VH-VL binders against Eukaryotic translation initiation factor 3 subunit M (eif3m). Designs and how they scored, part 16

Target 1, 160 residues: Eukaryotic translation initiation factor 3 subunit M (eif3m), of Schizosaccharomyces pombe (q09722r188to347)
Amino acid sequence: DDEQSFAFLLEAVKMDNSTADEAVRELVQRAVNSPKYFFFDDIVTLPPVQQLEQSTLQLLGILSGGMTDDYVSWVAENHAHCQHQKFDEDAIARKMKLLTIASLATQAPNNTLSYGDVAKSLKIDENEVELWIIDVIRAGLVEGRMSQLTKTLSIHRSSY
Key: E = the ipSAE of ESMFold2; O = the ipSAE of ESMFold2 at other seeds; V2 = 0.75 times the mean of E and O plus 0.25 times the DockQ between their complexes.

## First folded at step 6 (VH-VL; framework fv_axatilimab)

Design q3 (from p5 with heavy chain D101E; at its last look DockQ between E and O 0.92; V2 from the best seeds 0.71)
Fold by ESMFold2 at other seeds, look of step 6:
Structure q3 (fold): chain C 160 residues (1-160), chain A 118 residues (1-118), chain B 107 residues (1-107)
Amino acid sequence: as target 1 above (160 residues)
Amino acid sequence: EVTLKESGPALVKPTQTLTLTCTFSGFSLSDRGVGVGWIRQPPGKALEWLANIYWNDDKYYNPSLKNRLTISKDTSKNQVVLTMTNMDPVDTATYYCARIEYGYFDYWGQGTMVTVSS
Amino acid sequence: DIQMTQSPSSLSASVGDRVTITCLASQSISSYLAWYQQKPGKAPKLLIYAASSLQSGVPSRFSGSGSGTDYTLTISSLQPEDFATYYCQQSYSTPRTFGGGTKVEIK
């Protein structure tokens, strides 16, 4: 089971700060590529992870607290790094859009996030916004109710 | 309409520091995801990338220039500044600034010729 | 550094000709490649990005293709305004590097 294997790897690295470089790199690769892993504070703070290349640490920082445009700027300068580390650029781009919506939701005034603000932040057409909101809800990052009439997301809960 | 324009001295003596300013309009470095880069072209030779700066102040430099380069921005003035220390006659070139969008130089300034000579 | 080798260094063609310019990277650049047109005394102009995507406002007679190490710019029917020098540039790895250029001249 890939989820159980990942959980064992993460716990092993947590328990042994001298964990082999290959295991640390595998942990990071699996985390950044995973469609199911979103909480990068748990990885960024690990001492063996902090010894990795600056480009990898920048990406992990973006995943832990940045938005999609931070990734867009970073990846434009790091295509070779992604290829060498086997980071899936498209998987990360999708993850960043979901994390961006989650960040916007956490900070939304009156627990209401407009589709217009989502579209601007993701640089997408407003007619695509509901599909992305469905995905962020399915990912468990946000709970809320969409209104196509008002073009808003009413936020009940944000996990991010 | 996106425009960029380079300004700075046309003549620099060896060992001096070159300061170039890129002034642009039609976009802002408060626009998330965009950047500005510097590229030079010696007379009759290929283009050489120098440095990029992004909206979030991330900076990238050509490693071959041994940290001779410093890039900075002033978002309120729509300006990007490049300094290059210890100029040498081999640095004689036309210097361009260009907008970066999604990693590509989509709009370029007209260029400014800088001659390094005693 | 990734070396970009353009071929030919120059070519002579007539209006209406199909022109093909090649760019060879010293290693795979995964289609992170741009093509620029530069006329004498002018700045480069972006034609193609991501190896095959046409920049807005560029005539459809320009196209890009290729993958891995081998990339091609094609002008399907050369026009008088297309006589210029063309450069490829990789955006895969730091430093970004340019080809030596291909000068397209009138026959």
Scores: ipSAE 0.638, ipTM 0.848, lowest interface PAE 1.7, mean pLDDT 91
Fold by ESMFold2, look of step 6:
Structure q3 (fold): chain C 160 residues (1-160), chain A 118 residues (1-118), chain B 107 residues (1-107)
Amino acid sequence: as target 1 above (160 residues)
Amino acid sequence: EVTLKESGPALVKPTQTLTLTCTFSGFSLSDRGVGVGWIRQPPGKALEWLANIYWNDDKYYNPSLKNRLTISKDTSKNQVVLTMTNMDPVDTATYYCARIEYGYFDYWGQGTMVTVSS
Amino acid sequence: DIQMTQSPSSLSASVGDRVTITCLASQSISSYLAWYQQKPGKAPKLLIYAASSLQSGVPSRFSGSGSGTDYTLTISSLQPEDFATYYCQQSYSTPRTFGGGTKVEIK
């Protein structure tokens, strides 16, 4: 999907404060499915978005401030809702892992996040952690340096 | 080792309220992502799902029974409680609690038989 | 509600036989399906989740397959301890629903 097209849709919904309609639903669908969109406070605060189904509002809340396990328990009861709304469960699961790393980075003592802590929080094998850290840095959510010797991420900045 | 055990009355009169307690060990509802559900099985019949409760207190009920069911948890006691109002002889069944992980019932209690008769 | 229809309702087979049990959903459930084994007087035991994933501690002779509306549990070489009733269960939409069961008798 086109980044410029999404940004235009977001601004159009911001300027036209109306009831839930096709444009609002398209905005939410594209935002939750997008590999490039991470900051859901801007969407969840829109009055027409607040009129959507409670399951959709729960998902937006998880994307705004939750972690992977919040999504895991939500999706277990909402598979049909995701299908009806055209929410890509796998894309959202991936997004939640990136957001979880960003949250861990913000909380990390001494600006050091261990690969072990990431693996535990994401419920993945430790040998997969570096690929996820590369992705979270490329997404612009975290700035830092990886060390394979210490198996840690030294955090310079977290913007989430 | 994960275990669950159901407790409650074996006999209930019609119109009374049933309260069942699931006591579990080997996990906690402070553990993120897990839940506990209730399922019943009338004698010789198929299983019927009743309700689920998750670690974050999210609750889901079978719509056909929603007005009669209440599920709650006490994380400090490792307990989940199911209350079902206005019991009827058709509600006679074995009642199970089970742990939910990734949306599936992976560990079950042994069940408690509840008979509803005058 | 999504109706789950199991076939057959019962079957009899010999030790070593390949056994196939089918579960038909009234609409697509996108592989959000589990299989349970229940022995007389005991609680159900999870065998298969997500249509085809084997639960920890379950013998590899059990397997699940299928998609859409049609799902199958296979026991590749029936053992004496496999005498039980088998249930499918969908977790695609609320309410979660179970099939009517398939009773497997050995002899």
Scores: ipSAE 0.653, ipTM 0.858, lowest interface PAE 1.6, mean pLDDT 91
ESMFold2 (binder alone), look of step 6: mean pLDDT 93; pTM 0.947

Design q4 (at its last look DockQ between E and O 0.88; V2 from the best seeds 0.00; counts 0 for: pae O 3.5 > 2)
Fold by ESMFold2, look of step 6:
Structure q4 (fold): chain C 160 residues (1-160), chain A 120 residues (1-120), chain B 107 residues (1-107)
Amino acid sequence: as target 1 above (160 residues)
Amino acid sequence: EVTLKESGPALVKPTQTLTLTCTFSGFSLSDRGVGVGWIRQPPGKALEWLANIYWNDDKYYNPSLKNRLTISKDTSKNQVVLTMTNMDPVDTATYYCARIDYRYGYFDYWGQGTMVTVSS
Amino acid sequence: DIQMTQSPSSLSASVGDRVTITCLASQSISSYLAWYQQKPGKAPKLLIYAASSLQSGVPSRFSGSGSGTDYTLTISSLQPEDFATYYCQQSYSTPRTFGGGTKVEIK
């Protein structure tokens, strides 16, 4: 299956620095496009990945420690690169919004993240925020309790 | 409202270095995702992109100008500076600065432009 | 570099006419295209982004279409304030490049 195939590919590249360039590029493409893969430190540090194009390395850096605004600025200068590498710009944009919420949750004072702060950081309407919070919880990046009455997320745990 | 204004010398001699300053208001380069770019237009000719700088100090240059360009910013002053070395009469143009739209990366607000003549 | 070829280079039209301007890219730019209007002595103004999306505050008589290499700006009923030069610009690949412009003049 695609999940098992991806996991096998990732482990193969981790174990063998001489992995063929085509396999390394396939790993990166699948990771950045996947709605289920979030942990890019595991990929960016691999020696064969470090040999890829600078634009690809910049994207992996953004995915490993950046926020949605870093991606927006990067993609504005890299549309052709995404097309050539078969990176799905919209899938990555969605992933970056989830990762941004996870980062905000980790830094939230008193373990409380307001919907207003999420809307501001993601540059979206506040009425869209609850759907994004549901998605970040379902992705396993944040554990917490939503309150529509107070428009906040009480954070129990953040794994990012 | 968002405004940008270019300033610098109107006349430059060949071989000299041109320095242009873009001063803007209504936004800040401390705002994440925001950028400012420079574009020029020789009289009666097409627009030509020169350089972009983003809030995070990422910089992009037109390769055709082969290391003649340097772009920098001073976020506290709301300024972006373009330096262009070894000016030539063909560089005579109106120079514009413009904001890069954070959503889609297009130039959504432009300054009025400043005419730079390279002669004598 | 991606070359952007505009057609026509100039045209003469009357108020109320439908005007169509074409922009041809030397390779596919996947709808990463903007249209700008420039009046004499003024800076360009963004009209259309992403090939077909209308910028806020731009009248609905302006529309954009196209994909791949071929893009079109249409003014459905020309108004006196629309006499200007129009430029397309691709943002698909660095360097960003502009078309040569289309000057729309009063007949």
Scores: ipSAE 0.516, ipTM 0.816, lowest interface PAE 2.5, mean pLDDT 90
Fold by ESMFold2 at other seeds, look of step 6:
Structure q4 (fold): chain C 160 residues (1-160), chain A 120 residues (1-120), chain B 107 residues (1-107)
Amino acid sequence: as target 1 above (160 residues)
Amino acid sequence: EVTLKESGPALVKPTQTLTLTCTFSGFSLSDRGVGVGWIRQPPGKALEWLANIYWNDDKYYNPSLKNRLTISKDTSKNQVVLTMTNMDPVDTATYYCARIDYRYGYFDYWGQGTMVTVSS
Amino acid sequence: DIQMTQSPSSLSASVGDRVTITCLASQSISSYLAWYQQKPGKAPKLLIYAASSLQSGVPSRFSGSGSGTDYTLTISSLQPEDFATYYCQQSYSTPRTFGGGTKVEIK
């Protein structure tokens, strides 16, 4: 049960600020690569995590409050760092797209998010937008209803 | 259409400071994810990367030149400025600014270049 | 710093020839490699990124291959507009570094 193993590791690091450096690095690697972990404030604020490399701290900051474009410019300068840390650049890119939609949804006027705004923010074709919205809903980050007639997402709830 | 253009002095004396301005259109550094870099090419020689700056003001310098280089931006003017101190005849080169690709950090649009000669 | 060694430094070829240019990195760069074309008096133009991906608007006769430390640019059938100098560039690690260039000339 990989989810339970991650939960144990996260809780162990939270409870012991002197946790071994290897365990802290494993926590971060698993969190950034995981398709199911989204709430990086819980990780970035941990004292042993704050001792990691500046490039890693920048990535965690992006994951906790940034948008997909923050990641894109960061990764363009950090390919070697990702390879060394075993960060999966593509997995993180996918996560950033989901987090970006969740952020847009939280701030959408009249609880209505246009497909055009999503496409612009994610730098994707508008015809891909519905698949990404389905994914963000399945991830539990947003609740809402899609309308192909108006090309919008009507937002009922956002968790981000 | 994306365009970039370098401007600055064509001739600089040794020990002087070079200031180059990249003026661009078709994109803005208020556009998230966008970056601009500087590259130089001495006559008949290979290209040498100098510095990058991103929309969020993140800056990266070639370590061999770090103490001599300063990069900055003025988003409202669509400009990026490179300053290089203590110029020497070996710094004679064509200087290019270029847009950094959104996905992988390659230079996808280049200015025409400006030739800077450092003499005497 | 990652050194990029191109070979040959120059070559002569005829229209229609298959041209191969190699780029050797001093350590693995995990396919973070670009190829640029530069004509005399002009700025470089991006041809290939990520070792093998063709930039939009670049003719399909250009292709890139390789992995690890060894990378190749191939022009399958040389055209008159392809006589130029070609550079590889790694973006894996800072500083970004370029190869010394390969000048492709008319026989």
Scores: ipSAE 0.371, ipTM 0.747, lowest interface PAE 3.5, mean pLDDT 90
ESMFold2 (binder alone), look of step 6: mean pLDDT 94; pTM 0.952

Design q5 (at its last look DockQ between E and O 0.87; V2 from the best seeds 0.00; counts 0 for: pae E 2.5 > 2)
Fold by ESMFold2 at other seeds, look of step 6:
Structure q5 (fold): chain C 160 residues (1-160), chain A 121 residues (1-121), chain B 107 residues (1-107)
Amino acid sequence: as target 1 above (160 residues)
Amino acid sequence: EVTLKESGPALVKPTQTLTLTCTFSGFSLSDRGVGVGWIRQPPGKALEWLANIYWNDDKYYNPSLKNRLTISKDTSKNQVVLTMTNMDPVDTATYYCARIDYRYGSYFDYWGQGTMVTVSS
Amino acid sequence: DIQMTQSPSSLSASVGDRVTITCLASQSISSYLAWYQQKPGKAPKLLIYAASSLQSGVPSRFSGSGSGTDYTLTISSLQPEDFATYYCQQSYSTPRTFGGGTKVEIK
């Protein structure tokens, strides 16, 4: 019951600013590695979290408001930190791509996001874009309709 | 068509400050995920990493140089500048600048031809 | 700092020979390792990244292998243009460090 355990841990840290360092680190590790957790404002603002290493705080800031390229340059200098903290570099890279699409969707003119713009922003081949869009919709971050003929996503709702 | 070129003085006296400029073309530091680093090589010896700067102005330095280094960029001029204070004869080396591309992480995929700096009384 | 020890420091080989160069890290670097070729009077050129991934435009006679602390660069059939010094570099931990180099001479 992994999601209930995470929710209890998050609430425990929120309720007690003197929470043990181990619990705070476990919260952060589970949040950054989780394929289902996307809303880092709730974590980054916690006083015990603000006491963690600068490298960890930089990563949380990227997850809270950055784009995939912010993560790429950060991780290039932080491989050892990720290994020591047991941060899953690939899981975070995937999460950042989903968050980037959600940000693009929120900002899209005419509520229309082209596959070309997604491919350019994620630095991926255009034929991969639909799979990523399916994943961002499944994550609940965006609601919309794909058009294979126009190679666009028509956005009905964005939650991010 | 990616090119980098180092420029700066060939001779420096001990205690002086060295300023080197890397001018590049075929890419820009407005390109997200890209960086430029500096590496030196004393004559006949191994390479030594000095510093990296990224598109978002994040900077990283070799700790062994004890805060002698400052790296900065001017994106509009496609330039990166390295300053090294308190030069000593042991700092005699060829200095290279090199690109860091997002696809390769912290690896240097294109290098300038280098500029030789001699530190002598 | 992670120390990178290359061996041999130099070698002589004939065109067509298989050449193997090794690099030993002082601690595990989890395959965050690159190989560079440097010809006399020239800048280094990236050959291999992430221990085993071939850089675009590099001939397939070059390959990299290894894990943990032990890494190897192999040239399957030495060519005249491969006369150079070869360096490994770790990108796992700051500062980035290079091996001492292996000079390959064609005899």
Scores: ipSAE 0.521, ipTM 0.813, lowest interface PAE 2.4, mean pLDDT 90
Fold by ESMFold2, look of step 6:
Structure q5 (fold): chain C 160 residues (1-160), chain A 121 residues (1-121), chain B 107 residues (1-107)
Amino acid sequence: as target 1 above (160 residues)
Amino acid sequence: EVTLKESGPALVKPTQTLTLTCTFSGFSLSDRGVGVGWIRQPPGKALEWLANIYWNDDKYYNPSLKNRLTISKDTSKNQVVLTMTNMDPVDTATYYCARIDYRYGSYFDYWGQGTMVTVSS
Amino acid sequence: DIQMTQSPSSLSASVGDRVTITCLASQSISSYLAWYQQKPGKAPKLLIYAASSLQSGVPSRFSGSGSGTDYTLTISSLQPEDFATYYCQQSYSTPRTFGGGTKVEIK
């Protein structure tokens, strides 16, 4: 059970503040690559994680509070680092798009997020926005109602 | 529409510090995901990357030159500045600034015309 | 540093010829490679990014291919405006490095 083994690994690293280098690196790799893990504050604040390479810490910071554009700039300078650490660049790019929508939803005035703002932030065509919003809702990061007529997402709940 | 232009001295004496300014239009470093880089080309030789700076002030330097280079930006003026210390005749080159494409990969999609810098004897 | 070796260093060709230029990386660069065209006294111009993707406005006679360490730029039917020097550049790791260039001259 991959989800349960990840949870056990996270708890093991939380319990032991020693370097436990292999376990810490496995935790980070699995977290950044996982399509199901979104809350990186829990990882970035761990003392053993803070001892990792600066490039890895930059990525974790982007995942915990950044947007797609932060990742685009970072990965442009870190392709070799991703290869060495076995970070899946495409999986992370997809995760960043979902997290970006969640961040926009949390900050949307009057709980209304326009498709135009999403398209601009994700650097995609507006006609692709609804598919990404469906994915964000399926991931459990946002609850809301889409309107193609007004091209907006009315937000009921955002958990990011 | 996107343009970049390099400015600075055409002649520098050995040991002096070179300061180059890249002034650009058609984009801004307030635009998320964009960057500007510096590349040089000695006469008749290959291109050499020097440094990149991004919209969020992240900076990357060629390790062979890192102790000599400083890159900075002034977003309000649409300018990026490169400083290179302890110039030597081997540093004689055309210096270009270029926009970094913000898709996957750090490719230089628009270049300035370049400015020739000669380091005398 | 990743060394980029271009071959040939120069070639002569006629208008209409098919031209191929090769770029060899000293280690795998996973298709993080660009091709630039530079005419005398001018700045380089991006032609191909990500090994095989054409930059906007570049004629379809230009194509890029390759993977791992071996990459090629092909001009399917050389035109008068294509006589220039061509450079490859890897963006896989720091520092970004360029090939030595291939000068394409009129025969």
Scores: ipSAE 0.499, ipTM 0.809, lowest interface PAE 2.5, mean pLDDT 90
ESMFold2 (binder alone), look of step 6: mean pLDDT 92; pTM 0.939

Design q6 (from p5 with light chain S28D S93T; at its last look DockQ between E and O 0.93; V2 from the best seeds 0.00; counts 0 for: pae O 2.2 > 2)
Fold by ESMFold2 at other seeds, look of step 6:
Structure q6 (fold): chain C 160 residues (1-160), chain A 118 residues (1-118), chain B 107 residues (1-107)
Amino acid sequence: as target 1 above (160 residues)
Amino acid sequence: EVTLKESGPALVKPTQTLTLTCTFSGFSLSDRGVGVGWIRQPPGKALEWLANIYWNDDKYYNPSLKNRLTISKDTSKNQVVLTMTNMDPVDTATYYCARIDYGYFDYWGQGTMVTVSS
Amino acid sequence: DIQMTQSPSSLSASVGDRVTITCLASQDISSYLAWYQQKPGKAPKLLIYAASSLQSGVPSRFSGSGSGTDYTLTISSLQPEDFATYYCQQSYTTPRTFGGGTKVEIK
């Protein structure tokens, strides 16, 4: 079970600051590439993780609190680093779009997020927005109700 | 219309510090996702990348020149500034600034020639 | 640092000729490669990005191909306005590096 193996690895590194460097790197690689892992504060603050390469720390910071455009700028300078670390650039790009919607939802005035604002932030066609909103709800990052008539997401809860 | 324009001294003496300013229009570094880079070209020679700065203040330097280069931005003026210390005659070149979009230099300034000589 | 070696360093061709310029990277750059055109006295102009994607406003006679370490810029039918020096540039790793250039002269 890869999900239970990841959870064990995360807890082992949390409990033991002297965890082997190879295990710390595997934890980061699996977290970054995982379509199901979204809360990077638990990882970025770990002392063994803080000793990793600056490029890796920058990526973890982006995953912890950044937006899609932060990632786009970072990856443009870090393709070789991603290849060396086995970071899946496309998986991360998708994760960043979901996290961006969650961040927009948390900060949306009157708990209402327009499809236009989502499309602009993700640099996608507005007709693609509902599919991304379904995915962010399915990921458990946002609870809300879509309105095709007003082209808005009414936010009931944001977990991010 | 995206335009960039380099300004600075045409002549500097060896050991002096060069300061170049890139002033641009048609985009802003308050807009997310873009950057500005500096590239130089010695007369009759190939291009050499110097430094990049992004909208979020991330900075990248050519390691061979890292201790000599500083890049900064003034978003309110639509300007990026490059400072290069300890100039030498081998640094004589045309200096360009260029916009970075998705990691590629898509618009370039006309360049400014800098000669380093006594 | 990734060394970019262009070949040839110069060539002469007639209007209408098919021109091929090669760029060899010292290691695999995974198609993170651009091609630029520089006319005398002017700044470089982006032609191709991501090895094969044509920049907006660039004539379709320009194309890019290749993978790994070997990349090619092709001009399918050379025009008089294509007299220029062409540079490749990798964006795979820091420092970004350029090839030495290929000067194309019209016979």
Scores: ipSAE 0.551, ipTM 0.818, lowest interface PAE 2.2, mean pLDDT 91
Fold by ESMFold2, look of step 6:
Structure q6 (fold): chain C 160 residues (1-160), chain A 118 residues (1-118), chain B 107 residues (1-107)
Amino acid sequence: as target 1 above (160 residues)
Amino acid sequence: EVTLKESGPALVKPTQTLTLTCTFSGFSLSDRGVGVGWIRQPPGKALEWLANIYWNDDKYYNPSLKNRLTISKDTSKNQVVLTMTNMDPVDTATYYCARIDYGYFDYWGQGTMVTVSS
Amino acid sequence: DIQMTQSPSSLSASVGDRVTITCLASQDISSYLAWYQQKPGKAPKLLIYAASSLQSGVPSRFSGSGSGTDYTLTISSLQPEDFATYYCQQSYTTPRTFGGGTKVEIK
């Protein structure tokens, strides 16, 4: 129901560069907050989106190509903006961790990503890493095999 | 152990430009998510935030100072520099630099007193 | 800009007393608030972040509470080393702003 509405809104904004400001803001809000939407290159490049506030454009840039720490420093100066735009800071923080793992997986030499590199990049204890890797696989961003013996993820496919 | 230290002139004439350097150790601005901010305190008065700079060179300024401030960093030297133009006697204060981690000022330098006087 | 109003501006209390300092924001700051202690001639020290989280190394007699516009710093049993000025600071929006301070004097 709301996912069908989001898909129609996204398509409408993609097809019409004169889309009303309110509709463009709703698209961005829903994309940013959605636990299932990950592909922000498709949004940030839209001409109506490029007319939004610089703080919003910075967040979309982080979501399209940044890492968790980019978000941490941005949100520290943008709490009011998030509240006013109804951006869910916790949902975005979670999304950034998943996107960070996906980015690390794409760059991983020999298609092998160590748990240590994940823990370092996300600033978490290594014992938390497997739960995050399960989540990134369930999100469809990475396909691979986990090994507790070697504490690595062997990457078969990355779609990010 | 995280430490910060401010350095710069103790006396500045009105209309001159103040340049302050924050030199720190125990962390680096190559550490992702970390920043350094500047805060001042006129004698006997409350604290006033001036500017923040982050590891990724993002910068934020107090708009009440109307474009008088410039903040920059030299990551290789573990330094952050604040420049403030057109100094006036009301700018007499102790100037602090502080580390920003998780969005809060968790470690502060000892401060440097700057007097603006003819 | 968000105005931060502290109350009282000063107080005197005895060692062992419970001390409460309030901070009112001119608009909702969603608990993005810090408390600092500043002793005479020294730099400020972070006590509380995110309205209620105790900074590492800070004694447990310090606590923070509140939400929305109204925030409180409490010292459950005042000690001689707590003679200081206390500042609240919002980190909700730029510019970050501080309260006017509350000077706590030991009787």
Scores: ipSAE 0.600, ipTM 0.838, lowest interface PAE 1.9, mean pLDDT 91
ESMFold2 (binder alone), look of step 6: mean pLDDT 93; pTM 0.945

